# VH-VL binders against Large ribosomal subunit protein mL46 (mrpl17): the designs that were tried, part 29

Target 1, 243 residues: Large ribosomal subunit protein mL46 (mrpl17), of Schizosaccharomyces pombe (o94398)
Amino acid sequence: IQSSKPLSNSTPLKGCSVGTILIRSPILTRQPSEFEKSIYKYNAELWNELSDPLPAEFYFKKGSVGEKDWQERQKTLKGKESPFETIFGKERKEMESNKLLDSATHLQSRVTEADTKNDERSTLRSLDKSLYLLVKKSKSSGWQFPNTPVTSSEKALHLLCQDLLKNILDENSLTWLVARHPLALLKTEQEKTFLLRARLLNGLDVPNLQNVYDWVWCTYDELKNKLSPSSWDSVKNILSDRL
Below, E stands for the ipSAE of ESMFold2; O stands for the ipSAE of OpenDDE; V2 stands for 0.75 times the mean of E and O plus 0.25 times the DockQ between their complexes.

## First folded at step 14 (VH-VL)

Design z31 (from z12 with light chain S93E; framework fv_zilovertamab; at its last look DockQ between E and O 0.60; V2 from the best seeds 0.00; counts 0 for: pae E 2.4 > 2)
Fold by OpenDDE, look of step 14:
Structure z31 (fold): chain C 243 residues (1-243), chain A 123 residues (1-123), chain B 107 residues (1-107)
Amino acid sequence: as target 1 above (243 residues)
Amino acid sequence: QVQLQESGPGLVKPSQTLSLTCTVSGYTFTDYYIHWVRQAPGQGLEWMGWINPSGSYTYYNQKFKDRLTISKDTSKNQVVLTMTNMDPVDTATYYCARDLGSSRYWSGYFDYWGHGTLVTVSS
Amino acid sequence: DIVMTQTPLSLPVTPGEPASISCRASQDVSSYLAWYQQKPGQAPRLLIYDASNRATGIPPRFSGSGYGTDFTLTINNIESEDAAYYFCQQYDEYPYTFGEGTKVEIK
C-alpha cells in the first residue's frame, strides 16, 4: 500500500482550464427522413397488398372441391388472427402507435417561437436535436465551451466544473455531470482545456446566463460554424445531432 | 428625433424600492438594446445592465444582481428599472441609454442618452 | 473588473490649442473603447466608438486612437464650447467600465 504522498505543490497549473460540454437533450422525437417515410409507406402498402385476400379464383376453379375446402378453411381462419397479424400485429400496432404518434406530433407544431425568431439564446429551439452551449467571455473572444482557469490543484476538476455551471446558469437550472473525468482535451498554443460532459435536466427555458459576454445554444451542425477549427476537430467525433 | 426620458421619484427612503421608467420615442423600440447607467454626484459613470429589444433577456452588473430588475413594456415603449433595498450610497443620477447595435447584437456603446433623473436616498 | 485610468484628470487649455487625454485599460480591450463628452447638467454624448470612429454629428476636430490598453482622445483647435468632462468606456468585457473623467477647462 504505497502511501502516495499528496503532491502538496499548489503550483497553479499555468495554462490549464476546465470546461463543460453542456447539453440540452432532444425534447421531441426525430422526424423520420423522407427516405424513412417512403420506406414506411412502401412497407405499409406492401402489407396492405399482402393482406388482401388472395382471390380464390386465382388458385381454385369456381365450384371445385379445392375452393370449397379453402372457403371452409377461410371461415375457420377468419376467426383466428391471420398469421400475418400474429407476425406483424406487433408491427402494425407499432405502426398504428407511430401513426398516432405522428398524428399527435403532427398536431403540435414542432416549430417554436424561438425557431421562428431564430433565437439562438433559447433552449426552446430545435426541440428534435441536441443543443450545445457556447459562450463568449468577451466581445473580442471567439465562441467556446464554457470554461474556467484551474487556479488550484487541490480541487477536483468535476467540482470546478460544477462551480462553473453554478456561476453561469441560473439557480433554477439543474445540471448533471455525466462523468467526473474529462471527455475531451482542447489544446491551443497557450492553453489546455479539459472538457467534462454535463446535461441540462430541466426542460425549462434558461432565460439568462451570467458571467459571460454572450451565449448561444447550437445544434451539432451549427457548432462547426461557431467553433474554431481546432476545437471542432477535438469534439466532432464525440458529439452528435442527438446525444 | 430619437428621445429617451427617465421618470420616477426623486426621493426614496432607505430600504425602499426604486422604480424608474425610461420612455423612448423617435425610432423602432424593438430594434435596440437599452442600458441603464448611473452617476453619483461628482463621481464617474457606472454601468448597471441592459435589456434586449424583445425584453426576453437581461444582463446585470454583478454588483446589482440581487437588487436590480430591468423589464420592458413594448406596448408603451418603456423600459423599467427596479432596484430594491435602496441606500444613501445609491444616490445618483440615473440614465437610460440606447445601444447602437442591432436587434441581435449589442454594440456596447451608447449613441443616445436620456436627460437623467436624480434619485436621492434619504430618511 | 477592467479598470480604466484617465490622465490627466484636469486639463486647462487655451483656445486654438490641441488637447490630448489618455485612457489606459488594466487589460487588453482590443478596439472596444468609446469616448463621451459630458457638459455640466447634461447627459453624456458619444464622441468616438471602436477607439477611432467618430459618432454622427461629431466635428472633425475630435479624434480617437489606440488599441489594446492605451488610448488617446485628441481635440484639435479647442473651442470654448469644448469645455466639459470627457470619459472613456470599455465594452470588451462585463461589467462595462468608465474612466474617472477628465475636466477640460478653457483658460
Scores: ipSAE 0.861, ipTM 0.938, lowest interface PAE 0.5, mean pLDDT 86
Fold by ESMFold2, look of step 14:
Structure z31 (fold): chain C 243 residues (1-243), chain A 123 residues (1-123), chain B 107 residues (1-107)
Amino acid sequence: as target 1 above (243 residues)
Amino acid sequence: QVQLQESGPGLVKPSQTLSLTCTVSGYTFTDYYIHWVRQAPGQGLEWMGWINPSGSYTYYNQKFKDRLTISKDTSKNQVVLTMTNMDPVDTATYYCARDLGSSRYWSGYFDYWGHGTLVTVSS
Amino acid sequence: DIVMTQTPLSLPVTPGEPASISCRASQDVSSYLAWYQQKPGQAPRLLIYDASNRATGIPPRFSGSGYGTDFTLTINNIESEDAAYYFCQQYDEYPYTFGEGTKVEIK
């Protein structure tokens, strides 16, 4: 009686994976100058007195992807406290601390215990540079960005990346996907891997990773020595833009 | 030359916490990974986890991660296994074992084993 | 978890003759397989690592072979001291897992 097979766009895709370029941004801690302290305090006070965000045109190019994403986020924040107030409120409180207001100095890197021990598993190493997370799935596997198979088209890639990060990081880790679309595509004769960019918020120290054989937090320069030549070639120009 | 010796109680009661100590000698303590492996009577061997040379990183078999802690005291050349909420099924001989890997990388096989210590969990 | 299946579970042997023990992994473990010997009341002793490399101090009559999923420990010219329990271990993927073991005994 029925002549059609129950096949749809949700059919599993063999050989497709999604991965995440997870970045620990540089943690450039310096004491602000007296002039910078004054500017920051002034801006915090102005922000506190303003009730509404500045117009999107002020922050974004007309018709840009950033403008549309910002407009959509404003719709989702309807009836909620502004994320900008939360962010700026925290910065104002930190600025008012004597720890942040005591003195000023030139930008400088801080050498940590992780640096002196050459601890490649620590997010506290190389505070003045970006660190990128690489993992091994097994002893025989090469170093790769974290990735997971795409089982069907039912779930968006960015949601799969969030699940991936929750699976390998502890519950206390906080990450932010920079964009919901892939930044890069890694191709082999057997598999395609779509890479999305994410950041580790506030430079938190991440404990031992779970569900991976091994991990390392690499600087940009170290990635070349860890990644396969094809993987390195696919990302080297994208990552070199000071992220 | 290399010596590993497990020590601890031979008997614990259900729900109590087990603490076993692995004392090492014969090599620089901070050069090698130490693993724990157990063997229940009449059963096969079961890998439990490792601790790195400095003691700053550990990895646990998922089966045990909620109640297993491995730590080390480099000043005493000791690795300590702590396991909470012991049950009669945890009755086994517990071994510590040395991994041939370097300070950053481990190999996954064990060239020296302790003599093992039998732990019985019973009322 | 990777299941390691050993065959046979019991192996009667005659001194002077060869013997073989098989170990099969439920998935590809590359060359990351070790063999151990254990006598009653003694700690396990590493015989072979990375499928085919003899550990320090192990007599040449012990050899290992295999790659991927199928591995073999061979003991040539069996001696009475070789009566023991033998088991394989994979270390490609967590958790590390062991075979059930093979009891080698003199007929």
Scores: ipSAE 0.470, ipTM 0.775, lowest interface PAE 2.4, mean pLDDT 76
ESMFold2 (binder alone), look of step 14: mean pLDDT 89; pTM 0.915

Design z32 (from z12 with heavy chain Y57W; framework fv_zilovertamab; at its last look DockQ between E and O 0.58; V2 from the best seeds 0.71)
Fold by OpenDDE, look of step 14:
Structure z32 (fold): chain C 243 residues (1-243), chain A 123 residues (1-123), chain B 107 residues (1-107)
Amino acid sequence: as target 1 above (243 residues)
Amino acid sequence: QVQLQESGPGLVKPSQTLSLTCTVSGYTFTDYYIHWVRQAPGQGLEWMGWINPSGSWTYYNQKFKDRLTISKDTSKNQVVLTMTNMDPVDTATYYCARDLGSSRYWSGYFDYWGHGTLVTVSS
Amino acid sequence: DIVMTQTPLSLPVTPGEPASISCRASQDVSSYLAWYQQKPGQAPRLLIYDASNRATGIPPRFSGSGYGTDFTLTINNIESEDAAYYFCQQYDSYPYTFGEGTKVEIK
C-alpha cells in the first residue's frame, strides 16, 4: 500500500484555462451533391431500363416455343425477387429511403427562420451541418471557444468543463462530454487552453447564454473566419462540417 | 423627437417589489436596446441591465441577478423593470436609456435618457 | 468589475480656460469608453463615445482622447453652461461601470 504522497499545494497553474468545443450535431441529412444526384439519377434510370421487360418480341418470334417458354419462366419469375432486387435490393431500399428522405427533405424547408434572418445566435440554423459555439468575453475580445481559468489544480478538467457549461447554458440545456480528456490544446504566448469536446443533446433552440458578452453558433467553414489563425490551426484537423 | 419616460411608484416599502415602466416614443421601438441605470443620491451611476429590441434577450448585472427582471411590451412601446426585496440602499433615481447600437448589436453607450424617476425605499 | 477612477473629483475653472478630466480603468477597455455630462436635476447627456467620437449636437469644444486604461475629456474654452458633473463609462466588459464623477464649477 504505497502511501501516495499528497500532491503538494501545486501553485495554481498560472495561465492555464479549460475550454469546450460544444457541438450541435446536424439535425438533417446532408443534401446530396449535384454529382451524387446525377449518379443517383443515372442509377435509377439504369435500373428502370434494366427492369423494363425485354420485349419478348426482340428475342423470340411471336408464337415460338422459345417465347412460350420465356413467358412461362417469366410467370414463374414474377413471383421471385429479380436477381437484381436481390443484389441491389439493399441499394434500392436505400434509394427508396433516399427518395423518401428527398421527398421528406423536399417537404420540409431545410431553411429555417434563423437561416433567413442569418441569426448566428440560434441553434436552429444550418440544420444539415454541425454547429460550434464561440463566445466573446468582452467587446474587445475575439471569438473563442468557451473557457475558464483553472483556479485549482484539485478539480479535474472535465469537472471544470461541466461547471463552465452550466455557467453559460441554461439548466434546461443538456450537454454531454464526449471524453474526459482534452482533445486539443490552444497555446498562446500568455495562455494555454485545454479544450474538451462536448455535444448538445437537445435539438431545441438553446436559450440565451449567460455570463458571456456575446455568442455565435458557427459552421465548420465559418469557424475559420471567426477564430484566430492560431486557434483555427489547432482545431481545423479535429473538427468537420458534420461531426 | 426621441423620448423616454420612466413611471412608477416614488415610494416603496422595504421587502416589497418595485415595478417601473419606461415608455418610449419618437423612434422604432424594436430597433434599439434599452438599458436601466440607477443613481443613488449624491452617488455615481450604476448599470443594472439591458433588454434587446425583441425582448427575447436580457442581460443583468450580477449584483441584481436574483432580484431584477426586465421585460418588454412591444404593443405599448414599454420596457418594465421589476426588482424584488427592495431595501433602503436601493433608494435611487432610476433611468431607462436607449443604446445607440443596432437591433443586432448593442453599442454599450446611451444616446438618450429618460428624465429619471426617484424611488425611495422607506418604512 | 472594472473600476473607473476619475481625477480630479472637483475642478474649479475660470470661463475661457480649458478643463481636463482624467479617467483611468483598472483593466484595458480598448476604446470602449464614453463620457457623459449631467447637470443638477437632469439625466446624463452623452458627450463622447468610443473614447474620441463626439455625439450628435455636442459642441466642438468637447473632445475625448485615450486608449486602453487612460482617457481624458478636454473642454476647451469653458462656458458657464458647462458647469456640471462629468462621468466616464466603460462598456468593454460586464458589468458596465462608471467613474465617480467630476464636478466642474465655474469660478
Scores: ipSAE 0.867, ipTM 0.946, lowest interface PAE 0.5, mean pLDDT 86
Fold by ESMFold2, look of step 14:
Structure z32 (fold): chain C 243 residues (1-243), chain A 123 residues (1-123), chain B 107 residues (1-107)
Amino acid sequence: as target 1 above (243 residues)
Amino acid sequence: QVQLQESGPGLVKPSQTLSLTCTVSGYTFTDYYIHWVRQAPGQGLEWMGWINPSGSWTYYNQKFKDRLTISKDTSKNQVVLTMTNMDPVDTATYYCARDLGSSRYWSGYFDYWGHGTLVTVSS
Amino acid sequence: DIVMTQTPLSLPVTPGEPASISCRASQDVSSYLAWYQQKPGQAPRLLIYDASNRATGIPPRFSGSGYGTDFTLTINNIESEDAAYYFCQQYDSYPYTFGEGTKVEIK
């Protein structure tokens, strides 16, 4: 019933591992930045007085990241309801999807007990941001995404990732593998690690992990301080675009 | 003076459940991780697992995780080891030991040990 | 599991002389190695942690060295009270494992 083997379908690879980028999705809509508040106010004024939005070059420096984000939003919203309703509607739908799966959704307060204690082992911390799971295999090892060696080609990489997650998470935890093929490759002189993306499907009240020496749930910004420079460089652009 | 004292039955029959108590005195009970280690007669030591200061977090040697439970009664300064389905190969002296780690981190080595209690598993 | 191999298993020593005990790990444990002393009918006593740091209250005649896989406990100027069983322990990786031990006897 296995549907595919995206990698190494004929032979095992020496020094090859598969790992998982496991994400706890945000529960709360993030607080708008002062810049985003200003854009909303300005566009609301334009919406009340004009039917068509002004060109992005009027608001932003040409080629800036803000210009590209604004242009992408305008392209998706042409001929639809208010841009502000649609823009914030995506964040609400993402929150509702995570809320439907999480038993702790009633905790819509922006700050939790885990935040006040800075409990980096808790999935209840930083509810308005994505959290990424990092583990240590030993006291001396660095922080890594969870991973396991690929010892043969008998089993597809996505199945190995599912087994990996079952081994370190409680049996009641539900995860969903976003795709059955790798998103990224971490390469050292000695080893290749294929990374697959997964999301935590059920409640934020995740018990302490098993079969790892230690773990942390990190925000995107915290990953830089935990990961090796090479690992960080390999994932920083891929993860910055996800919630 | 830090003291750890194990107590429990000296004899257990096969398939019975063992319950051992480690009573701690001489310092603040809620500051340290406690480990259990056993030693079969004439054999080396074997690490079994730990419990954190609050009692909310345990970690078990994979060999024992299906049979082993470690719990904590802070009001009595006690750590309890429970191990189900005892077998003659489980005959050993059982020690509790204090980890010199902090409340959020364990160190992995032990500065104070109990005197040990011998548990014999036979019919 | 990381296997910890001690040599020798038995070590007769003359008082006043130095002695050394070797501990070899089956894989790299960095500096995460401890040494313990145990006398019959007594609780083990921590001597050395992190390969080379003496525990509180341990006489300076005890010293440890090594990194990675090969470690040594050295006892300078052996005293009669040093007759005991000595063992190493790694705490880099789960499960934590111990050496077989070395029985030190005063000749």
Scores: ipSAE 0.688, ipTM 0.870, lowest interface PAE 0.9, mean pLDDT 78
ESMFold2 (binder alone), look of step 14: mean pLDDT 90; pTM 0.915
ESMFold2, look of step 15: ipSAE 0.652; ipTM 0.853
ESMFold2 (binder alone), look of step 15: mean pLDDT 89; pTM 0.907
OpenDDE, look of step 15: ipSAE 0.857; ipTM 0.944

Design z33 (from z29 with heavy chain S103D; framework fv_zilovertamab; at its last look DockQ between E and O 0.63; V2 from the best seeds 0.74)
Fold by ESMFold2, look of step 14:
Structure z33 (fold): chain C 243 residues (1-243), chain A 123 residues (1-123), chain B 107 residues (1-107)
Amino acid sequence: as target 1 above (243 residues)
Amino acid sequence: QVQLQESGPGLVKPSQTLSLTCTVSGYTFTDYYIHWVRQAPGQGLEWMGWINPSGSYTYYNQKFKDRLTISKDTSKNQVVLTMTNMDPVDTATYYCARDYGSDRYWSGYFDYWGHGTLVTVSS
Amino acid sequence: DIVMTQTPLSLPVTPGEPASISCRASQDVSSYLAWYQQKPGQAPRLLIYDASNRATGIPPRFSGSGYGTDFTLTINNIESEDAAYYFCQQYDSYPYTFGEGTKVEIK
């Protein structure tokens, strides 16, 4: 809702904070149902049948401008990727990715040691779900998304967020800010916290957090029980499309 | 009967590595954190860090983070403090202290302390 | 770092009388404050946790009170065995910090 335009010296910084919704994306998909398996197999068989070029008259009316363009592209693509690769390349890559992922799922355990111990500090828990980082600033503090005060009007919010992540994560952690603008605002009468979304790119490495009292990696369902009701209400619809 | 006892060298030369062992008995090892606390002669106590019951997580006072390692050997009921690049200012009595908690939760206060071991850093 | 200031640093007492030791934190630590007793040549002993709760085996003459920044350890009916060092510790925020200690002496 609000622009992430850099603050100027003419803009007061009282009561402002920036924070990060840091996500460990799912590493495993759920086991496909028998119906889904048959769809994947059918799509793979269709892809094989569609690997040969179709005649131009199948796609275009005779004499159309599209037929001429298609024939010219056919001639230039000879010895390269087929024209069907251009038309269906995205779908083929998605099918190959699903096949590889399904094979990896069958070769690897779905339940980790972190799952059996319910190790909420580990990013290896609940590999088939998103995990969200919550921290405590002190023993008396509630659970919050990581955040830091905005103390300088000269630095953009996304740069402050990068500094925040560097300060709390270990040196081997790789993160990606999905966008440079906030996706949520947590507001009280006295304080505004702009939340930016980030992803943990090396999700198999359990980060060693620093400069926080305690931390947990929560599933979406667990966030409701950790966050204050007002914080939960502010993010629940934004995050629900990531289940 | 709960007992904690620190052991290790009483004298370390500058730049060398200190290794102290805290041997524990009389309680269920998986129900407690172990902290290290030191006290320089004539000065106050200084908290150094903790290790959780399984030894899978540690936290260090930022003052010592680059030099301090805390580890566990559950087969021997031992917690080991290792501190590199010792300096004469590190001369202190070192304590291990017990804190009730699971791998994820701890209290932050210490119900039992070791007797302490004096470590002197000098040439 | 949260500075813990104890007063007094030395406290002479007469057996049978009450005594009080103050501990002030430089910032709010909620109720997360503990009191310890240490006699010369002995390990520290936990007296009070969470500002006001007596640890197991601690006589009822020891009590704690306070919240936020100001805390008090009270010893009613001082006994000669109570001669020792007493110190507070906050555990709300890292790093955990301790007071300088109060030496309680008979006479």
Scores: ipSAE 0.682, ipTM 0.859, lowest interface PAE 1.0, mean pLDDT 79
Fold by OpenDDE, look of step 14:
Structure z33 (fold): chain C 243 residues (1-243), chain A 123 residues (1-123), chain B 107 residues (1-107)
Amino acid sequence: as target 1 above (243 residues)
Amino acid sequence: QVQLQESGPGLVKPSQTLSLTCTVSGYTFTDYYIHWVRQAPGQGLEWMGWINPSGSYTYYNQKFKDRLTISKDTSKNQVVLTMTNMDPVDTATYYCARDYGSDRYWSGYFDYWGHGTLVTVSS
Amino acid sequence: DIVMTQTPLSLPVTPGEPASISCRASQDVSSYLAWYQQKPGQAPRLLIYDASNRATGIPPRFSGSGYGTDFTLTINNIESEDAAYYFCQQYDSYPYTFGEGTKVEIK
């Protein structure tokens, strides 16, 4: 019975904070690059050319027994999925479905009202990219990941992070902590901030953050312009445009 | 000329809901934040909350968070304050005030005020 | 919440003399401080914003100074029309908070 010595009243970790990288995942697929579009077009054209029935005239003299036999075989094969359809039919259907999805996604303006209005407070902007939540604690403060000071050493960091999220977000906002362990450490001369990764699960617009001065949902590229250089350097390699 | 005018009931019974309307004129209604501030008789000023120019976002003083709603009717150039469960301690002159700043860069200070409306909470 | 403390709460002044009102914030609010004048039965009027900038239409006799936690409103050459309550307001952090007010009375 090893008497676990009561962990001594650990001095409140002066200068430690817990924060969160809260992510809204992409809602839409990325637009294909011009190169991807060209490949797609090329493949589609190639498939179309390959699918074009070789003119019977190329192989058979018009009126030949061979042509008739081929026509009869073609009548019988018209009911049979071409070997190409059998081999590539799923992929073609998937490609066609993807094309339809792409066409449908192309037809649906990927531009939201939030994009048009440049509403950076909205989770409904930049639907094809990951968004990251930044906040200001005060007018004089810079943009930073949501964070709170560690007031008690007894409470686990992930619980503190959950409390933080509940404090900033409304009750209707569903979040998930990806891990219980910190992903990154932000070090300043005066403060250490442990950052945990979280995801916003509901694609619902999260209006009206609480207990912050201001907020913005930033794309990966926008983070560089909002964060301090030191903060950016600490997170740039662990985040991406689509996470 | 920029004008703000508060309107609503001067008397509210305890536990009832207060509804005040701020009507604005003399400027583009959709360009400015509107704040609500109240002042109890003989006391200081208390900030209650704001609504952004589009009406899409609000922020409330935590003291009133559970009771206060601010909304905007752009078609009428009106901002509406709704506060539930009124108590005699909520007796005050209620002001709507314009923030000097824009949507992205609100100032936090108030360049124009309404005349205020006295609301008495009494049985 | 940031507490704004004004001193004095009452300031009797003779016409032509200067008046000075102090506002102290419980926390650093940078330059994000405003001053308001309120006459009896009227709404507040903005005097000073960002600690030292005069609002439009405010006479030059009104001036603001300070940064961080300590701020001062100065009224040079007090006039009878300056009899009013004066309030400071911080707008660095939510909730925005006001001082208790200073009553300036003309002797």
Scores: ipSAE 0.867, ipTM 0.941, lowest interface PAE 0.5, mean pLDDT 86
ESMFold2 (binder alone), look of step 14: mean pLDDT 89; pTM 0.914

